# Designs tried in a protein design chat: VHH binders against Jacalin-related lectin 10 (JAL10). Part 22

Target 1, 292 residues: Jacalin-related lectin 10 (JAL10), of Arabidopsis thaliana (Mouse-ear cress) (q8gwi7)
Amino acid sequence: QKLDAIGGKGGKQWDDGADHDNVAKVYIRGGLEGIQYIKFDYVKDGKTIDASIHGVSGSGFTQTFEIDYQNSEYIVSVDGYYDKSGTMQALEFKTNLKTSEVIGYPKGTTKFSLGGVNGKMVIGFHGSAGKVLNSIGAYLTTAPPTKSQLVGGLTGGEPWDDGSNYDGVKKISVTYISTLIRSINVDYEKDGQVVTRYHGMKNGDTEEFVIDYPNEYLISVEGTYNILPDDNVLVIRSLIFKTSKGRISPTYGFVSGTKFVLESQGNAIVGFYGRDGGAFDAIGVYFSPIPS
Below, E stands for the ipSAE of ESMFold2; O stands for the ipSAE of OpenDDE; V2 stands for 0.75 times the mean of E and O plus 0.25 times the DockQ between their complexes.

## First folded at step 11 (VHH; framework vhh_8h63_2)

Design q6 (from z5 with V29F; at its last look DockQ between E and O 0.74; V2 from the best seeds 0.00; counts 0 for: pae E 3.5 > 2)
Fold by ESMFold2, look of step 11:
Structure q6 (fold): chain B 292 residues (1-292), chain A 119 residues (1-119)
Amino acid sequence: as target 1 above (292 residues)
Amino acid sequence: ELQLVESGGGLVQAGGSLTVSCAASGFTFSSNYMGWSRQAPGKERELVAYIYTGGSTEYADTVKGRFTISRDNAKNTLYLQMNSLKPEDTAMYYCARELPGYWTSFDYWGQGTQVTVSG
């Protein structure tokens, strides 16, 4: 979980620890002689923790970078730039949603990257600092699942939500008729056990798509939605699934209307949510970073 | 006894037009959804056109704008007008019916009529 500090060897070591759920805000003060200090606000059990300032004040401007932790934003990696004197001259923070400005003056420096491990997020920092920031390291943990947008008919049927607390998807069974999807049946793996969830009506033609979990992951759900003429209700009309090994399911149902794609680079689908009634009204997914 | 009898297939040059028909008997035609599906050699059967009891229609993307499904409830006949035909449209064309309100797949099929489009 702990990445060694990178940069210059000078200064006094500091360590904010790893007992945090997320980073809320980064404060950086730069100056003529490099980054003068850094401070992190952390999140623990829904509360913000103001950590210590690392370094000292000097001439320069304080810049901040906020992480929207309430909406599943988290730091993925930090790029650093240090010079031969051992002074950190610039930093750049990357989250799953955005990249900060480069803070400081990176010209004439050695660049390094902390983190950027697929499926991991930064929950703490450590390093060394004296008159300036000399080095920075990080603590990583497995990033939490995120929720896709819901696509299809948003007002018809009844909502359902399998949640995101599954290891992966092992099989999807799709029931459909001539013009629409009727149901899905999902076999999840959880702690070595198969957990099955069923959503929708059972009448129609049923086909299975088997995924060789954990050697293969479900990564994409695509399809179409359109009104159903007799009911004037917006429903899912077709579905197609794609795996990490490039396998693509048959198209289930009938391609009609607006195309949607639910996928997220570097992530597997680990849960489903949606709406169903007489038809299969809407679908959404949970993404989780692919481990290792 | 339920019967769906397709006719009107044949050989057509690319770019040409053809109408296929399906005569229905043994059920109340006007109370059923109807469709045309096709199957090319070595391919899966695909729904190409669908018509509801009220006259609303739906088409596969591969034929939309070129094919028109219609029904004549007085003659118990389903039609498929095919324009701008391509060699890829070569297939056996099947008429099928589906009961409304039950939300099942087509439950009865004709024997089909062959359409061959020369390139």
Scores: ipSAE 0.290, ipTM 0.692, lowest interface PAE 3.5, mean pLDDT 89
Fold by OpenDDE, look of step 11:
Structure q6 (fold): chain B 292 residues (1-292), chain A 119 residues (1-119)
Amino acid sequence: as target 1 above (292 residues)
Amino acid sequence: ELQLVESGGGLVQAGGSLTVSCAASGFTFSSNYMGWSRQAPGKERELVAYIYTGGSTEYADTVKGRFTISRDNAKNTLYLQMNSLKPEDTAMYYCARELPGYWTSFDYWGQGTQVTVSG
């Protein structure tokens, strides 16, 4: 997705393109006459790419803003100010984790925000520049999912991972017995089709929790985990699911032991991973921003 | 014929104590896992306490520290001692058996005994 450049007319057009995986670092030289230049280091295939400077490199101090792309940080939006002539005076970068300082002198008469689309990240910039930065635009892509912590028995059973390459969860089937969770079956939606994943043992009582995707999203997994006395294994004992519409599933299993909550504000659960054996040992999820 | 017969329910004041019993017959009691479940009006049946054949016990978080499940294999009887009772403990209490073997669910239930806690 290309966002139009914001700012004034004039200067030479520049375009770093959208063929990047992330932005690693921003370089800005600000002055009293406006932002002198802007430069970006991008990320492609796990490597940083040094892009060209946009503007002029004169005397002054260069401020930098680093994005921890290796830890799933990405630019969400850029706020800025430009004056009546359309010259950029100041910029502020917002990531999913932090906000930069205002870089430059915010003496502009017009404030703008570039980006800020739910579920999107900035992967490139374009604009115009001459002696100063005249305008700035951005390229957006879908923000990557984030992986939660694994909760429960971390060493028992066998690991499994459905991944995060799904659009949403449509249904969860929980199989349980008197004292513990045996398995979960997850119906995912991927490109308009249903993909079902099966994890754990199948014997026991089975109940279904249906989510009205795409009108409703799974947003939370709660439950308890505790050691089985005779087997001396730590396993999931109960589960509860919550949706974006405020629906709460029944409590599945046996509420016993340590409570856990897997939830991320503004995000939906789009995948599961965990461990299982004779019982459902551990559970984790992938979070993805809920589309606007 | 398999039978589970609960008894001992009644009305008790908040903070009081009550013991319910379950007499089992028609199967090898000592070889089965046993449990107490309860169902309050408008709510789903929930497991309250569970006892293994080896004597290990487990409790729902809502009753931990207050309830004690025990068994007398010689008498084929299951017990639930309930202390510090609360109004929210009001429910029909059922005993159930779980067959031995690879992890299973309860397959037979008693008729239940009513426990009412007044606030």
Scores: ipSAE 0.655, ipTM 0.880, lowest interface PAE 0.8, mean pLDDT 94
ESMFold2 (binder alone), look of step 11: mean pLDDT 81; pTM 0.813

## First folded at step 13 (VHH)

Design r1 (from q3 with L2V A14P T19R V20L G35A S37Y E44G T62S K86R M92V Q114L G119S; framework vhh_vobarilizumab_d1; at its last look DockQ between E and O 0.90; V2 from the best seeds 0.62)
Fold by ESMFold2, look of step 13:
Structure r1 (fold): chain B 292 residues (1-292), chain A 119 residues (1-119)
Amino acid sequence: as target 1 above (292 residues)
Amino acid sequence: EVQLVESGGGLVQPGGSLRLSCAASGFTVSSNWMAWYRQAPGKGRELVAYIYTGGSTEYADSVKGRFTISRDNAKNTLYLQMNSLRPEDTAVYYCAREPRYGSTYERYWGQGTLVTVSS
């Protein structure tokens, strides 16, 4: 998706294109006369692409803003400020993790926002520039799902990761005994097909929690973790699931120890990861925006 | 093969005490995770008390401070000491052998013993 350039008229059109996986770094030279130039480093297939300067190169100091793309940071939106003469006077970049300082001097200008579309990230820019930056536009794509923290035993068992390449969760089967969770079995939907993933020990009491996907979404995993006395390992002791329709599962297992909540406003759970061995040691989730 | 036989249930007044026994055969109580459960009429079975192989214990909130799980290795017997009994403790009590961390065997239930707490 291409967002039209916003700002002043003038300058020469430029277009970095959309054939990128992410933005790595932004370079801006700004001052009282306005933003002199902008440059973006992009990422494609694990390599950085140093794109062209847009505007006038020369003596001066350049401010930079780095995006930690290797740790799932990406640009969500840009606020821009242009004046009556058509000069971009200030820019502010926002990622999923942080906001840049305002670069430049926005007083007496028209403010606009570029991007900020739920679940989308910026992968390219275009605009116009001459002696100064005049306008800026963007290319958007679907942002990758985000990981929660991992909770529970971080050293016991072996890691597993279902990934985030699922449309949603249709059913969770929980196997437990009176003091701990033994396993989960997750039925995902992917492109109209059910994909099942199993993690943990098969013995115990098994109960199902069915979710009416796509009319209903899994939004929360809550529970507790604590040390097992005989084994001296942290394990998940209890689990509760909650859905977008306000449904709450029974408490599986036994409430003991440290409480946790894995949920994110406006997001559904679309994948699980964790650790299991002699039981169910740790759990984490992937979040993706709930469809509008 | 594996058997669990509960005994010691009966009628007791509120505030009274009762000791349940669970005689085990076919396995060693001290080498297994063991538990007491109870089931009131119209309710599911719920955990009461749990004992690990090393002797550590855990209790349901509703019985903490009133009930004590223990075992006697020489008699291969699990116990539940119930003090300060309340009418809501009325249930059939079951002992169970629990699968421990890493085990593949299933929980095994006894046949139960009735406890009635009433005036």
Scores: ipSAE 0.478, ipTM 0.778, lowest interface PAE 1.9, mean pLDDT 90
Fold by OpenDDE, look of step 13:
Structure r1 (fold): chain B 292 residues (1-292), chain A 119 residues (1-119)
Amino acid sequence: as target 1 above (292 residues)
Amino acid sequence: EVQLVESGGGLVQPGGSLRLSCAASGFTVSSNWMAWYRQAPGKGRELVAYIYTGGSTEYADSVKGRFTISRDNAKNTLYLQMNSLRPEDTAVYYCAREPRYGSTYERYWGQGTLVTVSS
């Protein structure tokens, strides 16, 4: 998605394109006459790409804003000010995790916001520049789900992965015995339809935890993992689920060993992955932004 | 035929002790995962103690330090030694043969024995 450039009509057009996975760093040189230049480092295939400066290097001040793209940080929106002449005076970047300082001098007569679309991230910029930055636009894409760490037995059993291509979780059926989790059955919603995935062994006690999607989201998976003495394998021993409405499930299984928490602020769990052996050996999740 | 028969339940005062027995037949206790459960009036059945085939044990937090699960292989019998009993320990206690890791067997229950802790 291309967002039109905002600002003045002066300067020469520049376009970094949309063929990036993220933005890693922003460079801005500002002065009393306006933002002199803007530069971005982008991310493509896990590597940083150094882009060209847009504007001119004058006798201003340089300020940088770093995005922790390795920890799933991304730019959500850019706010700014430009004056009556169409010169960009100040910019402020907002990520999913933090907000930059106002970079430049916010003495412009017009304030604008670029981006801010729920579930989207900025992956590129375009605009115009001459002696100063005149306008700025952006390319948006869907923010990808984030994969959590895998917790539990990491070497035993067989891996499985439901993926992250779901809108939400509607129901989790947990099968467990005295000391461990046997299986989970997850009802996902995808495009208005229910998709069920089942992982693990079927024998045991089964209980259901229903989530009122789309009014409620699964946001946290907690539990414990510990070794089974007889088999010398690490397995998930207990599970607890939490929702966006503050509901907490019962404790399923048996609390034993090391506690873990899979959660991400502002995100919902939209998929599961793990390992199955003689029990539910390991568990991981996919996080996606909660729609606003 | 698999069978579990609990015994040893009764009335005891707070702070008292009681020893439950679970006589098994049709299978070997030491070759299986065994557990004690309890169900208080109006509550669900909860795990109390667990013993693995190797002899390792696990306990619910509520009974740690007070209860001991053990077995006599010669008698093919599971035991639950309950010390420092509390009113909240009042329940029907069940022994169970548990499915093992990788096993598709279903849990087998005894008939239960009533333990009442009251002044």
Scores: ipSAE 0.588, ipTM 0.830, lowest interface PAE 0.9, mean pLDDT 94
ESMFold2 (binder alone), look of step 13: mean pLDDT 84; pTM 0.849

Design r2 (from q3, 17 letters changed; framework vhh_7b18_3; at its last look DockQ between E and O 0.77; V2 from the best seeds 0.00; counts 0 for: pae E 3.1 > 2)
Fold by OpenDDE, look of step 13:
Structure r2 (fold): chain B 292 residues (1-292), chain A 119 residues (1-119)
Amino acid sequence: as target 1 above (292 residues)
Amino acid sequence: QVQLVETGGGLVQPGGSLRLSCAASGFTVSSNWMGWARQVPGKGLEWVSYIYTGGSTEYADSVKGRFTISRDNAKSTVYLQMNSLKPEDTAVYYCAREPRYGSTYERYWGQGTQVTVSS
């Protein structure tokens, strides 16, 4: 998705393109006359790409803003100020994790916001520049889901992974015995269709936890894991689910051992992965921003 | 034929003690997972304690330090010693043979025994 450049008229057009996976670093040289130049380091295939400066290098000061792309940080939006002459005066970058300082001098007469679309990340920029930065636009893409840690028995059984290519979770069916979780069946929604994935041993008591997607989202998986004494295997012993509407599932299984919480502020669970081997050994999730 | 019979329930004052017994037949107690659960009418089942084949035990947080599960293999009996009883411990207590890890056989229950803690 290409967002039109915002700012003044003038300067030469520049375009870094959208063929990037993320933005790693922003360089801005600001002066009293406006932002002299902007430069980006992009990420492609796990490597940083050094792009060209847009503008001119004058006698101003350079500030940098680093994005921890290796820790799933990405730019969400850019706020800016430009004056009546069409000169960009200041910029502020917002990521999913933090906000930069206002870089430059916020003395512009017009304020704008670029981006800020839920579930989207900035992967490139375009605009115009001459002696100063005149305008800035952006390319957006869907923000990737974040993979949680795997909790429980990390070496036993066989790994499975439903992936993150779902729109949401509609229902979780938990099969359990009094001492432990045996399996989960997850009903996902994908493009208006229900996709069910099955994991674990099917024998036991089964209960369903229904989520009213898209009005409600699964946001948290909590539980405990502990060793079974007789078998000397580490397995998930209990599970609890929470939704965006504050609903909490019953406790399935038996609360025993180490407690865990898989939750990410502002995000919904859109996929599961784990391990199973005679029982439900380990569990992890994929987080994705909740649409607004 | 598998059979479980609970006994030992009754009325006790807060702070008092009871000892429940579960007489098991039709299987070997020491070769199975045995547990105690309790239920208040209109409420869900709460598992309170387990004894595994190797003799290890587990307890719900609500009863830790107060309840002790044990077994007498010769008598084919599982016990639940309940000390420092509270009103919230009032329930029907059930003994069960639980499925083991990886096993597909079903749970077996006793008829239950009423425990009432009241001043």
Scores: ipSAE 0.774, ipTM 0.930, lowest interface PAE 0.6, mean pLDDT 94
Fold by ESMFold2, look of step 13:
Structure r2 (fold): chain B 292 residues (1-292), chain A 119 residues (1-119)
Amino acid sequence: as target 1 above (292 residues)
Amino acid sequence: QVQLVETGGGLVQPGGSLRLSCAASGFTVSSNWMGWARQVPGKGLEWVSYIYTGGSTEYADSVKGRFTISRDNAKSTVYLQMNSLKPEDTAVYYCAREPRYGSTYERYWGQGTQVTVSS
């Protein structure tokens, strides 16, 4: 997705293209007369790519903003500030993890926001520049899945991880006894096929929670964890699932101890990971942006 | 050969009390997790209390402070003392033997006893 450049008229067109996986670093040279140049280092196949300087150097200062792309940081949006003469005076970059300082002098300018589209990240830039940066536009793509924290008993049982390479969740089958969760069985959809993953022990009552994927998405896993009175182990005691259509599963297990909620605004759950041993010790999820 | 037989249900006024009994046979009560559940019309099964092998107890929020689970190991019997009864406590109450953490035993149910709380 190409977002049109915003800012002033003037300068020569430039275009770094969209054939990148991420942005690694932003270089901005500012001065009293505005942003003099901008340069981006991009990421492609795990390697940085130095793009061209856009603009010209003059008196002023150079600032950089690093994106921790190896730890799933990416640019979500850019706020820009341009004046009536068509000069970009300031920029501010936001990622999924942090916000840069405002670079430059925004007073007396028109502010705009570039990007900020739900579930999208910036992978390229274009714009216009001459003696200064005049305008800036962006290329967006779908952001990669993110991993929740693991909740429950973090040291008991054996770890397992389904990964995030699924389109969505079609069904969760929960096996439980009345005091705790024994297992889950997850039916994922991948490229039109059902892929099933089972984690835990078999004995107990089994109930199914069916999700009308792709018309409905799993968005939340909630529940409780607590130490069992006899056994001195910290385990998941109860689970509740919620969908994008506001449907809520029954409470599986027994509500006891610390409540948890695994959800992320605008995202669906597309994968699970956790720990199990003699009970269901811990649970975590992968989030991916919901389409549109 | 495992059997659980509930008794003590009946009709009571709001604010009244009942004591349910669960006579157990075919296993040692004190070596098992024992619980009470109830079936309310139009709702699923609701677990209301547990007693663990060491004697610790847990209660659903809806009954905490009003219900007390206990056991008498010599009589192989589990009790549910139900005080300050409310109309929403109307249900069939079941005694159960629950699998423990890491256990391979199956859950066993009683046949249930009706409790009706109405004016």
Scores: ipSAE 0.311, ipTM 0.690, lowest interface PAE 3.1, mean pLDDT 88
ESMFold2 (binder alone), look of step 13: mean pLDDT 81; pTM 0.818

Design r3 (from q3 with E106Y; framework vhh_8h63_2; at its last look DockQ between E and O 0.26; V2 from the best seeds 0.53)
Fold by ESMFold2, look of step 13:
Structure r3 (fold): chain B 292 residues (1-292), chain A 119 residues (1-119)
Amino acid sequence: as target 1 above (292 residues)
Amino acid sequence: ELQLVESGGGLVQAGGSLTVSCAASGFTVSSNWMGWSRQAPGKERELVAYIYTGGSTEYADTVKGRFTISRDNAKNTLYLQMNSLKPEDTAMYYCAREPRYGSTYYRYWGQGTQVTVSG
């Protein structure tokens, strides 16, 4: 989990530890002489933890960078810029949603990147500091999954949600009739065991799409949705699946209406949610980074 | 006793027209979702045309503008009018009663009628 500090050798070592769920806020003061100090607010059990200042505080302006941790934002990486004297001159923070300004003056420095490990997030920092910040390191943990938009009919049927606490998808069975999808049946892997979830109606033709997990990942769900004339409801009319090995399923159902694609670069699908009732009304997915 | 009997298939010259019929018993055609599908040798069965209880229709792109699905409620019979026929329309044509939104019954197929387009 622990990435070694990078930068200059000066200053005294500090360590905020790894016993946190997330980072809430970064406080940093940069100037022409270097980064004067840095401070992090962490999250633990839904509460913020106000950590120590690392460096020396004086007169001037402190910049802040907030992480919207309540809406699944987290730090992925930090770019650092240190000079030949061993002084950290600039920092730039990147989250899964945005990038901070470059804080400080990076001209004439050595650049490095801390973190950026696919599927990981930063939950703590360590480093060295004296009158300035000299080096910075990080603690990583597995990032939580993210949720796609829901596509299809938003008013028909009843909602369901398998959640995202699965390792991957091993098999999808699709039941359909000539013009629409009736159901899906998903076999997930969880801790070496198969967990099966079924959504929709059983009457129709059923086909299976097997994924060679963990050697292969489900990465895309595509299809169409359209209104049913007799019922005046939107339902999923067709589905097609794609894997990390470039495999593509048959098109299930009947292509009609509005096209959708649920895919996120670098991520696998690890869970489904949606709506079903008299047919298969809507579908959404959970994404988790594919291991490197 | 539920039954679907297709008829009217045969050999037709390319560019010609043909009507196939599907006589139903044991249920009412107008109260059900009904469709025509076709299967050529070595190919998967595919939807051709579909009619909902309210009379709305849907067609496969390959036949749109050339084929028309209709029904005669007095005769309890489904029709497929096929115009501008092409050799690639050659297939066994099947009538089906499809399960409606919310229903638990299964699709019922007829035995089919052969349409062969020479050209």
Scores: ipSAE 0.679, ipTM 0.886, lowest interface PAE 1.2, mean pLDDT 91
Fold by OpenDDE, look of step 13:
Structure r3 (fold): chain B 292 residues (1-292), chain A 119 residues (1-119)
Amino acid sequence: as target 1 above (292 residues)
Amino acid sequence: ELQLVESGGGLVQAGGSLTVSCAASGFTVSSNWMGWSRQAPGKERELVAYIYTGGSTEYADTVKGRFTISRDNAKNTLYLQMNSLKPEDTAMYYCAREPRYGSTYYRYWGQGTQVTVSG
């Protein structure tokens, strides 16, 4: 998705393109006359790519803003100020984790916001520049889901992974016995259709936890894992689910051992992965931003 | 005929102790997985402790360190020693054969024994 450049008229057009995975670093040189130049380091295939300077290097100050792309940080939006002459005076970058300082002098007559679309991240920029930065636009893409840690028995059984290519979770069917979790069946929403994935053994009590997607989101998976005494295998012993509406599922299984919580502030669970082998050995999730 | 008969329940003050027992007939306690479950009003029945045929034991975190499950093979009887009792321990306590399989698969339950812990 290309967002039109915002700012004044003038300068030469520049375009870094959208063929990036993330933005790693922003360089801005500002002065009393406005932002003199902007430069970005992008990320592609796990490598940092230097882009060209847009503008000119004059007498001013240089500030940098680093994005921890390796820890799933990404730019969400850019706020700015430009004056009546069409000169960009100041910029402020917002990521999913932090906000930069206002870089430059916010003395412009017009304030704008670029981006800020829920579930989207900035992966490139375009605009115009001459002796100063005149305008700035952005390319957006869907923010990737983040993968949680895997908890439980990490080496036993067989791995499975539903992936993160779902819009949400509609229902979880938990099969359990008095001592442990046996399996989960997950009903996902994908493009208006229900996709069901099955994992684990089917013997035991089965209970359903329904989520009112898209009005409600699964946001948390909690539970315990512990070694079965005689079998000497580490498995998931209990599970609890929580939704964005504050609903909490019953406790399934046997509360024993190490407690875990899989939750990410502002995000919904959109996929599961794990391990199973006679018992439900391990569980992990994929997080995605909750749409507004 | 297989039968389980719980006993020993009663009213006890918080911090107190109580031992419930389960006399089995028609089968050998030491040859089966045995466990104690409890059910409070309005709540689901939950397993609190169980003992393997080999004698290994496991406890729910809510009772770990406070409760002890044991058996007397000569008497064919299962026990649950409950110490440091709390009001939240108030429930009907049931013994069961093969509690590991879950509530749907429980084959034999006793009538239960009521444990009430006053605050």
Scores: ipSAE 0.556, ipTM 0.849, lowest interface PAE 0.9, mean pLDDT 92
ESMFold2 (binder alone), look of step 13: mean pLDDT 83; pTM 0.829

